# VHH binders against Diaminopimelate decarboxylase (lysA): the designs that were tried, part 13

Target 1, 379 residues: Diaminopimelate decarboxylase (lysA), of Deinococcus radiodurans (q9rtk2)
Amino acid sequence: MSLSRHALQDAAQRFGTPLYLYDAEELDAALWRVQRAFGDARIFYAMKANPNLNLLRRYAAAGVGFECVSLGELLRAEAAGAGGERMILNGPAKSDAEYAAAARLGATIVVDREEEVVLLPPGSRVLVRVNPAMTVSTHEHLATGTARSKFGLTPEQVPGTLAELRDAGHEVLGLHMHIGSAIEQAEDFTAAFARVTELRAHIGGLSVLNVGGGWSLNADLEGIAYEAHEAARVFGAELWVEPGRYLVASAGWLLTRVVGTKRTGRNFCLVDAGMTEFLRPMLYGASHPLYPMWDALATEVWDVAGPACESGDLIARGVPLPTPQRGHLLLIGEAGAYGASMSSTYLSRPRPAEVLWTGHDWQLLRRRETPQDIWAAEV

## First folded at step 4 (VHH)

Design b30 (from B9 with G33W; framework vhh_5c3l_4)
Fold by ESMFold2-Fast, scan of step 4:
Structure b30 (fold): chain B 379 residues (1-379), chain A 121 residues (1-121)
Amino acid sequence: as target 1 above (379 residues)
Amino acid sequence: QVQLQESGGGLVQPGGSLRLSCAASGFTFSDYWMSWVRQAPGKGLEVVSDISYSGGSTTYADSVKGRFTISRDNAKNTLYLQMNSLKPEDTAVYYCAKDQWELPYYGYDYRGPGTQVTVSS
């Protein structure tokens, strides 16, 4: 654990619960690990993991670019100080406004379907997304590199699409690929890279090979980096990577408070955070480490449940915890990615505040919403 | 087994200074946040200060901010607390503690006898 109990208790007292908290040292450490493993590769942070403007400013200051999938994300990257050479617009269903913004900013556009060739602004900088048609080990909703995925062109479509883009006057930089999320092993990437590098015989060299991200926190970064660099070498290309979860997940936590317990055949620990704050366990069946902040031996297993009137509003099921009591603090780990970014105001519950541990004190990154903020746009 | 041995306490006049030390053994000292906690006569435990594995992050209770400085020497497995501008309210037994975040126990893990600090004329 990178944070002390005293710092966490101080945060709960000053900012309330539920509360998202981040550690600056852990953010810096994760970026350093990626830079060390991938060397001269260009890093684009996939901001869908956590688009907080203060985190984006930290990445921009470090020379990190941004992978964006909406107009709002492009505008966040611009607000954070990124130039277009540091921006990528991705996504399977782009709007005219998104194309226009990408062109204005000079962003690189990832072409996901052949129809986009005629929709692109003149002289666009482009990558073509190829689907290597492989099976990945992650939940189906997170898989993007399978034959059944809605993302990318088939390898057979790639040579023709590249030719059409060049004939239309676009600056074709190369290829993009992204095979899934929570990938731990270099072997998963090796198979995908082998399928993509077979295209070398048909399409020649490239300026850029963007291999995306999707690495788990336990990923063999050195092994993945080695395979990625070898794939780029086949094309004579510069390597680009798009880490999201890896950069921020372990640097963030969700702090919640026990509101009560019940024992009705199973032991339930009821907390003040649930699907509206942290959707991942319900949506993806995700498992997260839990850190009780009260002194006791863990002698029983508990289900940790949120406040929503939904049977699936569970943070965890059957986990060993010391006996909880109302008022105790419980910390949910690996919550820096796809936590705050996926939160909602369902049940008219206001979104939590977000704070950053600087090493000596807490910095507010986002204020807690009031209930009135939720209906402020209703006329 | 985890062993923590506090030292450096004593009797001091208001406005004086003391430096506490804690010698740690039985675990990988550089892997843990370390803390100073105190217990004043007739009161519960109060966490005074915490320090990260590297010493790059520190926290302080509001009652001691600006007066106390926590530090560590990972090569010597030693934790320190420099106490300046001592007040009668600082009178307590001071314990060093390992901040435990894994099964089977969560909480401040302390085993030492503590060191008595008395601030009195």
Scores: ipSAE 0.235, ipTM 0.654, lowest interface PAE 4.4, mean pLDDT 89

Design b33 (from B9, 14 letters changed; framework vhh_8emy_2)
Fold by ESMFold2-Fast, scan of step 4:
Formats: C-alpha cells, sequence, structure tokens
Structure b33 (fold): chain B 379 residues (1-379), chain A 121 residues (1-121)
C-alpha cells in the first residue's frame, strides 16, 4: 500500500538487484483474511512457500504454527520460537533424523504411508494423510488407473492404518488431507470432504481434521471455511489448515534490472534475474504480473529472459512492455511464495538479498551472498 | 489533488522546434517519474517519453528518439519536452503524466487539459 516508485528505487540503490522485497502490511492483511474466514481453526503456515526466519518470527508472534517437510524446516520453526504443539512434520519420504527431531520437539507427525507405522518413535503424536482423489478401481483388474498422487493413503487403507498406529501405542489425533493447489471455489473441496467424511462410519470421531491449504489468491475463503468446518463437525474434530502460498505470495516481489535488449526474430528483454533467482516460470510455466518502472505504455511484445545459458531461462514470453533500456527496473509480482525459497546457486550465481517494507523504511531480512559464499563448504 | 498544467504548444511549420512545459502540483513531484503522452484526433494515446524521479534516466518512443528530449526541474516542479525537427505526424494534444505507481497497480495519471501541437505548412 505504502510502497511507491521512490521506495522501490531506494531499495535498488541501497541493496542492489536482483532483490526480493516484502510488504509488512500485505503480510498482515493476508493472515487477517485467513483468521477472519476460518475463525477458531488452528493455522499452520506451510513454510515451504517462504522459510525466511524473520517471516517465521512474525507468524510465531501471531500464534501461527508451522507445517514442516524437513529437518531444516523443523529447526527453523524451533529457531522462530515455536513449541512442538505448533509444529507439524509432513512429507512422503521422512528420514530417521526427521522422526527423531519431531519426537524431541513434540511435533505432530503426518503418516503418509502404512510402512511408516514401524518407523515412528514410541508414543508419537500423529495424523494420517488420506488422499480422497485416489480412485478405487471399479473394474476388477481391467480398469487402467489415472495419474496417481505420491502423497497419502487411499481411503480404504485408513481404518487399518489407524488401528495399527493405536495398537503400536501412538497418540492418533486424526486425519490430514491436501487436495491440490490453485483452488478457488468451495465446490473444489466439496467432493473431497464428502469422501473423507464417509470414513466416519468406519473410524468414528477424531480430535483433529487437518484440511491442508492450496488456496488460490482469489479463493472464496469464507465458502471453503464453511465446508471445512462442516467436515470437521462430522468427526467432532478441531479444524487445522495449512496456508502457504496464500499468506505470502502477494506480499512479495522480485525487483530486477534490465541488462540489455536483443532483437533476433523475437524481442528479448534481458534482466539480471532468472531461473537461479525465480524458478517458477521455467518449472511450472507460471505467469507473473510484471511492473515496468520506466513507463506503463506497451508498444511491442517482449520475452523477458534471465542471464542463464539455458533456452528455458525465461521469466515471461510474449508480454507487452514499453521498450526496455539498460538500467531500467522491472518488478515481478506474486513472488513472495516459491521464489526465494526455490532459489539456487546454479552457475555460481549468489542468492539475492531479501528486504521488508515496514511502512516507512526498508529492513534487511537476508544479506546478499558473495560468490565466495557459494564454495565456502568446498575443502 | 494531483494537478498537471501543460503549456507551450502551437501551430508550427515542419522542421520547427517547440518546448513544452508541465507545471505539477498536489503531490511530491521529486518522488515520481514523469511522462509525456500524445493523442492525435481519432487515434488512441501514444506514449512519447519518460524521465525518472531524479532525472538520471530517460526513455523515448522510437518515433521521436533523437528528435525529442525530456527533462525536469524538481525545485520548480516542472517537466519539459524539447521537440526538434517536428513532422506533420507529431501533430497531437500532448499530456504530461505522473507515474501511478502504487503496488499492486501501476499506470499513468494524466488529468491535465493538454497542449495542442499542430505541424502544417
Amino acid sequence: as target 1 above (379 residues)
Amino acid sequence: QVQLQESGGGLVQPGSSLRLSCAASGFTFSDYGMHWVRQAPGKGPEWVSSISYSGGSTNYATSVKGRFSISRDNPSKTLYLQMNSLRPEDSAVYYCAKDQWELPYYGYDYRGQGTQVTVSS
């Protein structure tokens, strides 16, 4: 809201480019929308979207828990001040060290496959992950399967797995589910919730129903929250949710600088950020809003290309932009999630700095790496 | 409220020069980039030139590059466009515009009356 062209130019001057920047007001607004829609549900931030310790400390201070998928993420949650009751360990391929850390911290472990029952530390607190999208074959051995998710158990496996966990002495809290990403409508959850609530007849009541996240930035949160609370009510359960992208995506941007232009059959706007800073366009074919900071009237279409010697190192293809010139600033929107968290040091390119707009000035959240930082662990 | 007042237009012959001025008020002039946009009768608006908040960076449409020069005087809150070697196709109403840069939105804010430039023999 309070971010201006002058503030953005000041950031580029003080911290260099490429640069990740976040707006504190937008972070607070996104969390408020989730809290308002979901009421008394427990919120666990899926930190894979952005694990910066300073952002985690803001969420911990607000009473928000953390969904973690690695040892490193559990340790980040601990460093941010979270207690184990505010930690969830998820993931399909957990290590022994991850199980041990979760037990030490008192975290809730999400069981993704039946064979994990024998791998859990004694007396673990658990949820069982159910995939409501997995199809039970209706045609005996003649039906071909559709694409399968690598996550969770089929509904048919759930009652047996719950019984095995209880027989082994674990504290079974309930179920976990996560149906996908970019979900906009309550109707997208309705069928999944119906499939999961059918289990009530076989498994009885639960303490917790965790419905995950995966909400689009334009999602009908009130509608989704209503359906989620109804599903939890069927089990007599407390509702847990795991927003990630929704909380941080629109609150972050990647600020880049035009390095030059090239016209070789297509128009290329070459910028100082690419796949090593922002992998989403190359990996997922993702489209992000682009905000030129030199003028807003487009005369031609341009491919925005990064510095990597890879044909796929494109931020955008065929987008209308005013004619770029070396030194001009270009802002990439919706970059607060799966941007900095997925950055790499490929080609020995240092990771960018991260800064937060407080409403009146920039706060450094992460210093820019040097090239020497990249090979510091090589001996 | 943002107010932009353009001046300096007129009727000139091809090959002539004109200097346009834009007096700005209602905002902190030195915090914003500024632009010149023109609109000929029966046509949509065409971006002409841009200048950064400090004046350290400028940009021009291909059609005017090498002929036009944009500049600003932050103390006096005034934007200028020096137009040289004017052609009949440069005939238009010229508007100055403030950056409408406020995340998550951007654009032009040209609320002035404009100044008419006519190039004919």
Scores: ipSAE 0.000, ipTM 0.216, lowest interface PAE 12.5, mean pLDDT 85

Design b34 (from B9 with Q5V L11M Q39R L45P V47W D50T T59S V93L R111W P113Q; framework vhh_7pa5_2)
Fold by ESMFold2-Fast, scan of step 4:
Structure b34 (fold): chain B 379 residues (1-379), chain A 121 residues (1-121)
Amino acid sequence: as target 1 above (379 residues)
Amino acid sequence: QVQLVESGGGMVQPGGSLRLSCAASGFTFSDYGMSWVRRAPGKGPEWVSTISYSGGSTSYADSVKGRFTISRDNAKNTLYLQMNSLKPEDTALYYCAKDQWELPYYGYDYWGQGTQVTVSS
């Protein structure tokens, strides 16, 4: 946090609200923490967290690769200056165009289902995604849990799939896994790594073990890195990791302005941002830190609500705030991931501008859309 | 630097009582207002109660008025929440929070790890 009160007020005045703002120092600090903890592992930024081309250029310049799940994301990685050795194409439902683009770029393709073996372009570089949870015995009342997972192969399918890929002439680098989200402790990985490393007896060594990401902002990175390196060592493999949220969430904020208040059995703080700018609270029930930029002492509970005509358009529910007034600035924290990337033009509301604090001034990363930008593609 | 350590949680039956404590260090406790905030599984944070720096004024969420009492001991740097007539709806992780007023940390700048309160049905 290098942002001053003056810098935040200056941003609101110069660029308007709602406004996504990022701190270059915090972006660099998050990457340094990952590099320090994981050492010689290759880092692939999961760009679904925030695909802003300017952020991607910063990562490419630092030697960071990209995990992509669409044609558009592969093209963003290319535009950011990444070579194919720094690109991964993942996803359970890839299109022919995505396979073709991955082949053209020399990207590594993560095989998520057996059917993909015959769909791959000749000589593809591949990882096979294993889901250790699919073979775990579940309680009878939770039997549908494994059936709801749409990602990866079972461990039992892996040896056969690796053999089929090699027989088809593909360059099989190794395995990919991703065990979940909001992971805080090394212990959360221990069982999954044990399941995957049991495959060593059946498949031998690997060139790559990619353990994905999904780390919480308070994760024990050193502990997780230790367990991940141990798992890779079992295969004699290079370790790859795919942080997304961890790299950008704490480096970004959504700056909003209070439009008004309403007291109708509950206290509502109405702000100029909602589900169209910041979908996470409504879609996932996500909680985000709030920083009111006015009187400090909170004496009442407020629901922070957006402008959409939806009862669920709430940024926060039941949060202590000093009494808001029209024109006050309210800062939403941990908004650098799955904020701008999930924004929409619902209700013909234009997307916010995005700016980067360099340590001494603001750099524009994305201009604010106009309403006319929203229908520009309509014939 | 700033540390907030909650304690006193546990399992109780409906109608029971618990007293939560929060030990504060790393700042001048008597200069700041303090709050209790709770988070039920799958929900966002809900403010419970606030007490002024001197203890001279308190406020409560409508859901807990008449049942909960917030207090503080500035000599011991400790915040308390006395919870009476507990309901299943009170089941949550309870955090104490330090008031803050300098950018970029307005509102609550520090929360402890929380203490779990479970009211069995």
Scores: ipSAE 0.000, ipTM 0.170, lowest interface PAE 15.5, mean pLDDT 85

Design b35 (from B9 with Q5V L11M D31R Q39R L45P V47W D50T T59Y V93L R111W P113Q; framework vhh_7pa5_2)
Fold by ESMFold2-Fast, scan of step 4:
Structure b35 (fold): chain B 379 residues (1-379), chain A 121 residues (1-121)
Amino acid sequence: as target 1 above (379 residues)
Amino acid sequence: QVQLVESGGGMVQPGGSLRLSCAASGFTFSRYGMSWVRRAPGKGPEWVSTISYSGGSTYYADSVKGRFTISRDNAKNTLYLQMNSLKPEDTALYYCAKDQWELPYYGYDYWGQGTQVTVSS
């Protein structure tokens, strides 16, 4: 983190805690790394990672497009200044309103199942999502490869679906694929790209190959980019990528304050942030770096617990920390992705403010909600 | 691709011992902290122990302190967990976990497939 302790203390004093913090230099650095590694590939930010309108405006200004999975996300992309050619509508269970909005905006629609062919608005711009890990058996009762996947078509279904889309009058740009999360190395793509490029013999060239995202923060971007460009080259296609977590996770933190401690069989560090602010540890078992903002030697392990009346409201278990005291600030790292975007008003707790460090001062990106904001829609 | 392969689990009587191993590949093992995490039936993941990239620092959950010893062999890209004085409460699937950064203790970015430890008579 390039942020000084003084800047962090200033933020806590001025905006209160819990508080989401972003660093403009870290956001720019992450985007530059992707642009450098992927060259002329088109970047579509997967806004599910963090849909804050002010962050979206920064990406739009940089020529970055948006991958959207809902009507609300399409409208956020439009509000951020993106044109339709910089929008992708993805998702396995799209609504009629989402199809209509995508058509109005001129967005590219990712077709996830054959049934969608008849649901698409006339003349839609489309990609077909292929899952290279899925296979189809000749016996329907043995459809094990498709039965376990929520996303995409099998490679065997792709040629027929492309033909049906063209026959229906749609503009077929190419293929979309996404192989998972926590991708660190080019080797993670090798088998998937080999399987997809075998389709070249059956489907010919493409205008676009979209290889998605899912990159680890430690990913070898140069190696991944090399393999992705080679796969696109087989089709004569332009490469598209959909980074989300990679662009924003390391550029964001959740700042929380210790409200107390308890030593009853285990050591508890009680903080003012929990499942309502930061769901990832509880939902996914995710571990996040913790940075105590007080001085002392870490001689004991602590469970970091939130304010919810839930035994599972734990940010971390058994983490070495200097002895915490009421009022101490604790910084939760890699919180720029799937943090604020997954926050809730459970227990009528208002959602935190979000602020951006510009290099010399804090810019407010989202004000803290009041309790009254939570029931404002109740009549 | 990061790959972690756990082994050494099995069935043991209360008071017995087991030694778990984790063979790591796909990253520079000597630059990352490593941890053991367990999941008991019906419970979420519980951190067990962490070791720094050099082996110079180790940390343990209160439930296993004094009974378990974490160690590593950087020449063999292998992580170990020596488990002594095993209790029925130690019954769980044990995962080898890689820290996200070179600095240990603060986060994990990969778990292995796990190895089952069952403590019963």
Scores: ipSAE 0.000, ipTM 0.122, lowest interface PAE 17.9, mean pLDDT 85

Design b37 (framework vhh_5c3l_4)
Fold by ESMFold2-Fast, scan of step 4:
Structure b37 (fold): chain B 379 residues (1-379), chain A 120 residues (1-120)
Amino acid sequence: as target 1 above (379 residues)
Amino acid sequence: QVQLQESGGGLVQPGGSLRLSCAASGFTFSDYGMSWVRQAPGKGLEVVSDISYSGGSTTYADSVKGRFTISRDNAKNTLYLQMNSLKPEDTAVYYCAKDWELPYYGYDYRGPGTQVTVSS
C-alpha cells in the first residue's frame, strides 16, 4: 500500500511534527533491486546512512550484513542480531576499543593504513583498503578514491601490506575499495576497477573483493553490478557491496508543519524543521523533492526556512509552492538517508520521532525526545 | 472516469448545522481514503477532515475539531460531513476529494464544490 495523504495526516496528528516517516514496502523494494542486480554478492548495509535499530533488525532478518565505522555502530549491529561474519569495521582512525570489539565479535576489519598491521588483535579477519588513486565527479568531502583522499593504501603499498598481515597470522580475505558517492554509471567504476585488477599479477587470487557502495538513487545498478562481478572474477573472489543511501533514502521522508510566512524582499515559508533535524541542504547544498500537502489558487516562488537563528538554515531556495499557511504540512522526500542519522540537539531542540508505515498502520521506531532527554547526562 | 458530486450546502445562521454529502463514482470507493477540503473567499484550500477507506480512522483540522464529523457509507459510495456549531469563519466552498498518493502533490480529484455561507 503506497503512502496516502490520509496516512500522512494520521501520522502528523498521532506523533506530531517534525517527524521522520519510513515505508516498509519501499525499504523492501530497494533491497530487492540491489539483490536482483548483484545476485550472489554479499550485501553489507552501510548503517551510517540510517542506524535506527529497528531498520537494522529488518536487514539482519533478511540476511543483510552491516558496514560499521565506530564502536557504537558495531554494538548496534550486535543488538540487531548480526553475527561477526555479517559485520565489517571500516575507518581510517580506529580506536583500541574498536579493534577489541571487532575481535570479540569476529568482525572483518578493513585495514586502511600500514600501521594497523601491528595494532590488530591476533588472528583478525581482514580486508585491505586500496585507493585506486582516481578522480570522481563528486563533492570533495565525499570523494574517497582520489590521490588526495585520507582513505586506503596506494596500489604500490598493497602487496607488502598483504604479506605483512599473512606473516603476522591474520586471515587475509582480500581487498576493499570505495571510490565516492552519488555514482550513477558503470563507467565511473571502470578506471578504478582496471587499476585494482592490475594488482592480480602481483598478489594472486583473493577470497573477497569488496567494492563498497556510493550509488545514487538513479544509478544503473545492472551495469555497476556487471563491472563489479567482472572485477571480482579477475581475482576468483566473492563480491561484497556496501549500499547505504540507496537502500533507505527513497524509503524515508521528513514531515514538517508550516509555522508561518514572511515576505521581506523574498517569500519565506517557515517550517518546524531545519538544520538540527535535516542538515543535508545546509552542509552539502542538497536539493530534495518537496510535497506540499495543501493546494491554493496561486503558486509563487518560496524559500523554505527552518527555525534556527542562522541565515543558512534553509531547507530549499527558490522553489514553486502553492501559497502556504500556518498549520499546512510539507513533506520532504529522499530523507531516509543522512537525515535522522545526522540530526543534532543544537539549540536544545529534541530529535524527531521516527515511524514506519507497515501498509496498514504506523509503527513507532523512535520516540520523540524531550528537552530533559538532552540534558539527562548533565549532573 | 472519477466523478465526485457534493450537495447539502446553503445559508445558515451562526451556531447552526449543515450536513454535506458527496456521491462518488468511477472508482472503487471502498479502496480509497476521502477528504473534505474548503476554500474561503480570497484564501487557499484548507483540508478540513479526512477518513480512511474503511471509515475506521478519521482526522480533523484544529479549526473544526469537536464541531465537524466525517463519515462514509461504502455501500452507497457516499461521503458525509456533519457540521455543527457553525461560525462565520466556516464560510467557504466545500469540496469532496479523493486522496492523492506519493509522488503526486495537490489533490488527485475534487468535485465542483458546494457553497456554505454562515452569516450573522
Scores: ipSAE 0.011, ipTM 0.324, lowest interface PAE 9.7, mean pLDDT 86

Design b38 (framework vhh_5c3l_4)
Fold by ESMFold2-Fast, scan of step 4:
Structure b38 (fold): chain B 379 residues (1-379), chain A 122 residues (1-122)
Amino acid sequence: as target 1 above (379 residues)
Amino acid sequence: QVQLQESGGGLVQPGGSLRLSCAASGFTFSDYGMSWVRQAPGKGLEVVSDISYSGGSTTYADSVKGRFTISRDNAKNTLYLQMNSLKPEDTAVYYCAKDQWELPYYGSYDYRGPGTQVTVSS
């Protein structure tokens, strides 16, 4: 990381552990890479990756919009200063309150199923989500039910749904698609873009083609951007993209402290962060870089385990570390996305503080909860 | 349902190499850590190697470090084990398995395929 060891020790001293920390320079660099590659495309940050209001304010100030999947996320975008033209409401199971809020804000609503046409507020701005994996050429998958997705319409449903939306008086901007996660190469989009652009013959031009996100940290952004712009050009459309993880993952870390060690068949490094702070390793089998903040040779492998009474409360399994001792600091990398946003108060453990390195000092973004904060809503 | 199918086993002489494959279906392969486990004649199960959902983290039993390499292809839902410098003590039935360490809320379930026999004999 770009941060000094002294700055990290200062953070632990001032704010305690476990602690989420972000680097402003890394956040700015990731956004710059996306802006550089995608040019005039509109960027909508998928805030599910990290919805911290202070991070959202930074994106809003940079002209970045927001992809939201709940009422709470729409209200966060509003609180961050975004106008409705910079808000998208997505999601397969929207509530009446979410439709009402999107209408009030002037947000663009992504229609995920035909049933939504009659649920939309009058004069809604809409995109229709198409799933290119559910094509006519894959009838066998549809018949056997082997292909599963809870997202989007089939390409065959798109022309009829667009007509129904227009007949109902809605402003139909175009199409939305999202093909998956961990996308590295332009070739990963090629077949999906080909299937979607075939719709041109049936639906004509569009104002917007939104190709979503899902890019890995090692993605060929320039290649992906080229193919995405070509797909939008087929429709005469403005390109929209929805990066989430790519913008914040590498700009964030989780700082934890060793509470003890145990050697019983395996070597355990027990730390003050676990599934309630950082769910990704347990839920997804996610692997994260680890940076020990103490000096010694790594001569043994350790399982890094959290404080929960769950056998799967492991941050890492079988990783080489210098022998840990109580009080040592351990830094978990690539924790800026789906870390703090997925944290919980399970076991009545309060959520950690979040801080931003400005280049010269730490800015508090979120105070550490107290145990009493957890039951404050219990009457 | 969860289905795992191993292949690539066989008879090989000491010092030889084999590459095992495991085709996975019935679950979102890219969301789960995977492992190779083996059972030698008359012995219990030994976890040979683990790999995280992304392939970014791997571990190996001391008995195979430096000789075996685990890898995965998430686009093809396939797990691999490259086995080099094989020894008679590597003789076992090899199973691929969903990593129980990554998903403890699945209970104690360890979904394994039928296995593939590896015999190292001169």
Scores: ipSAE 0.000, ipTM 0.102, lowest interface PAE 22.0, mean pLDDT 84

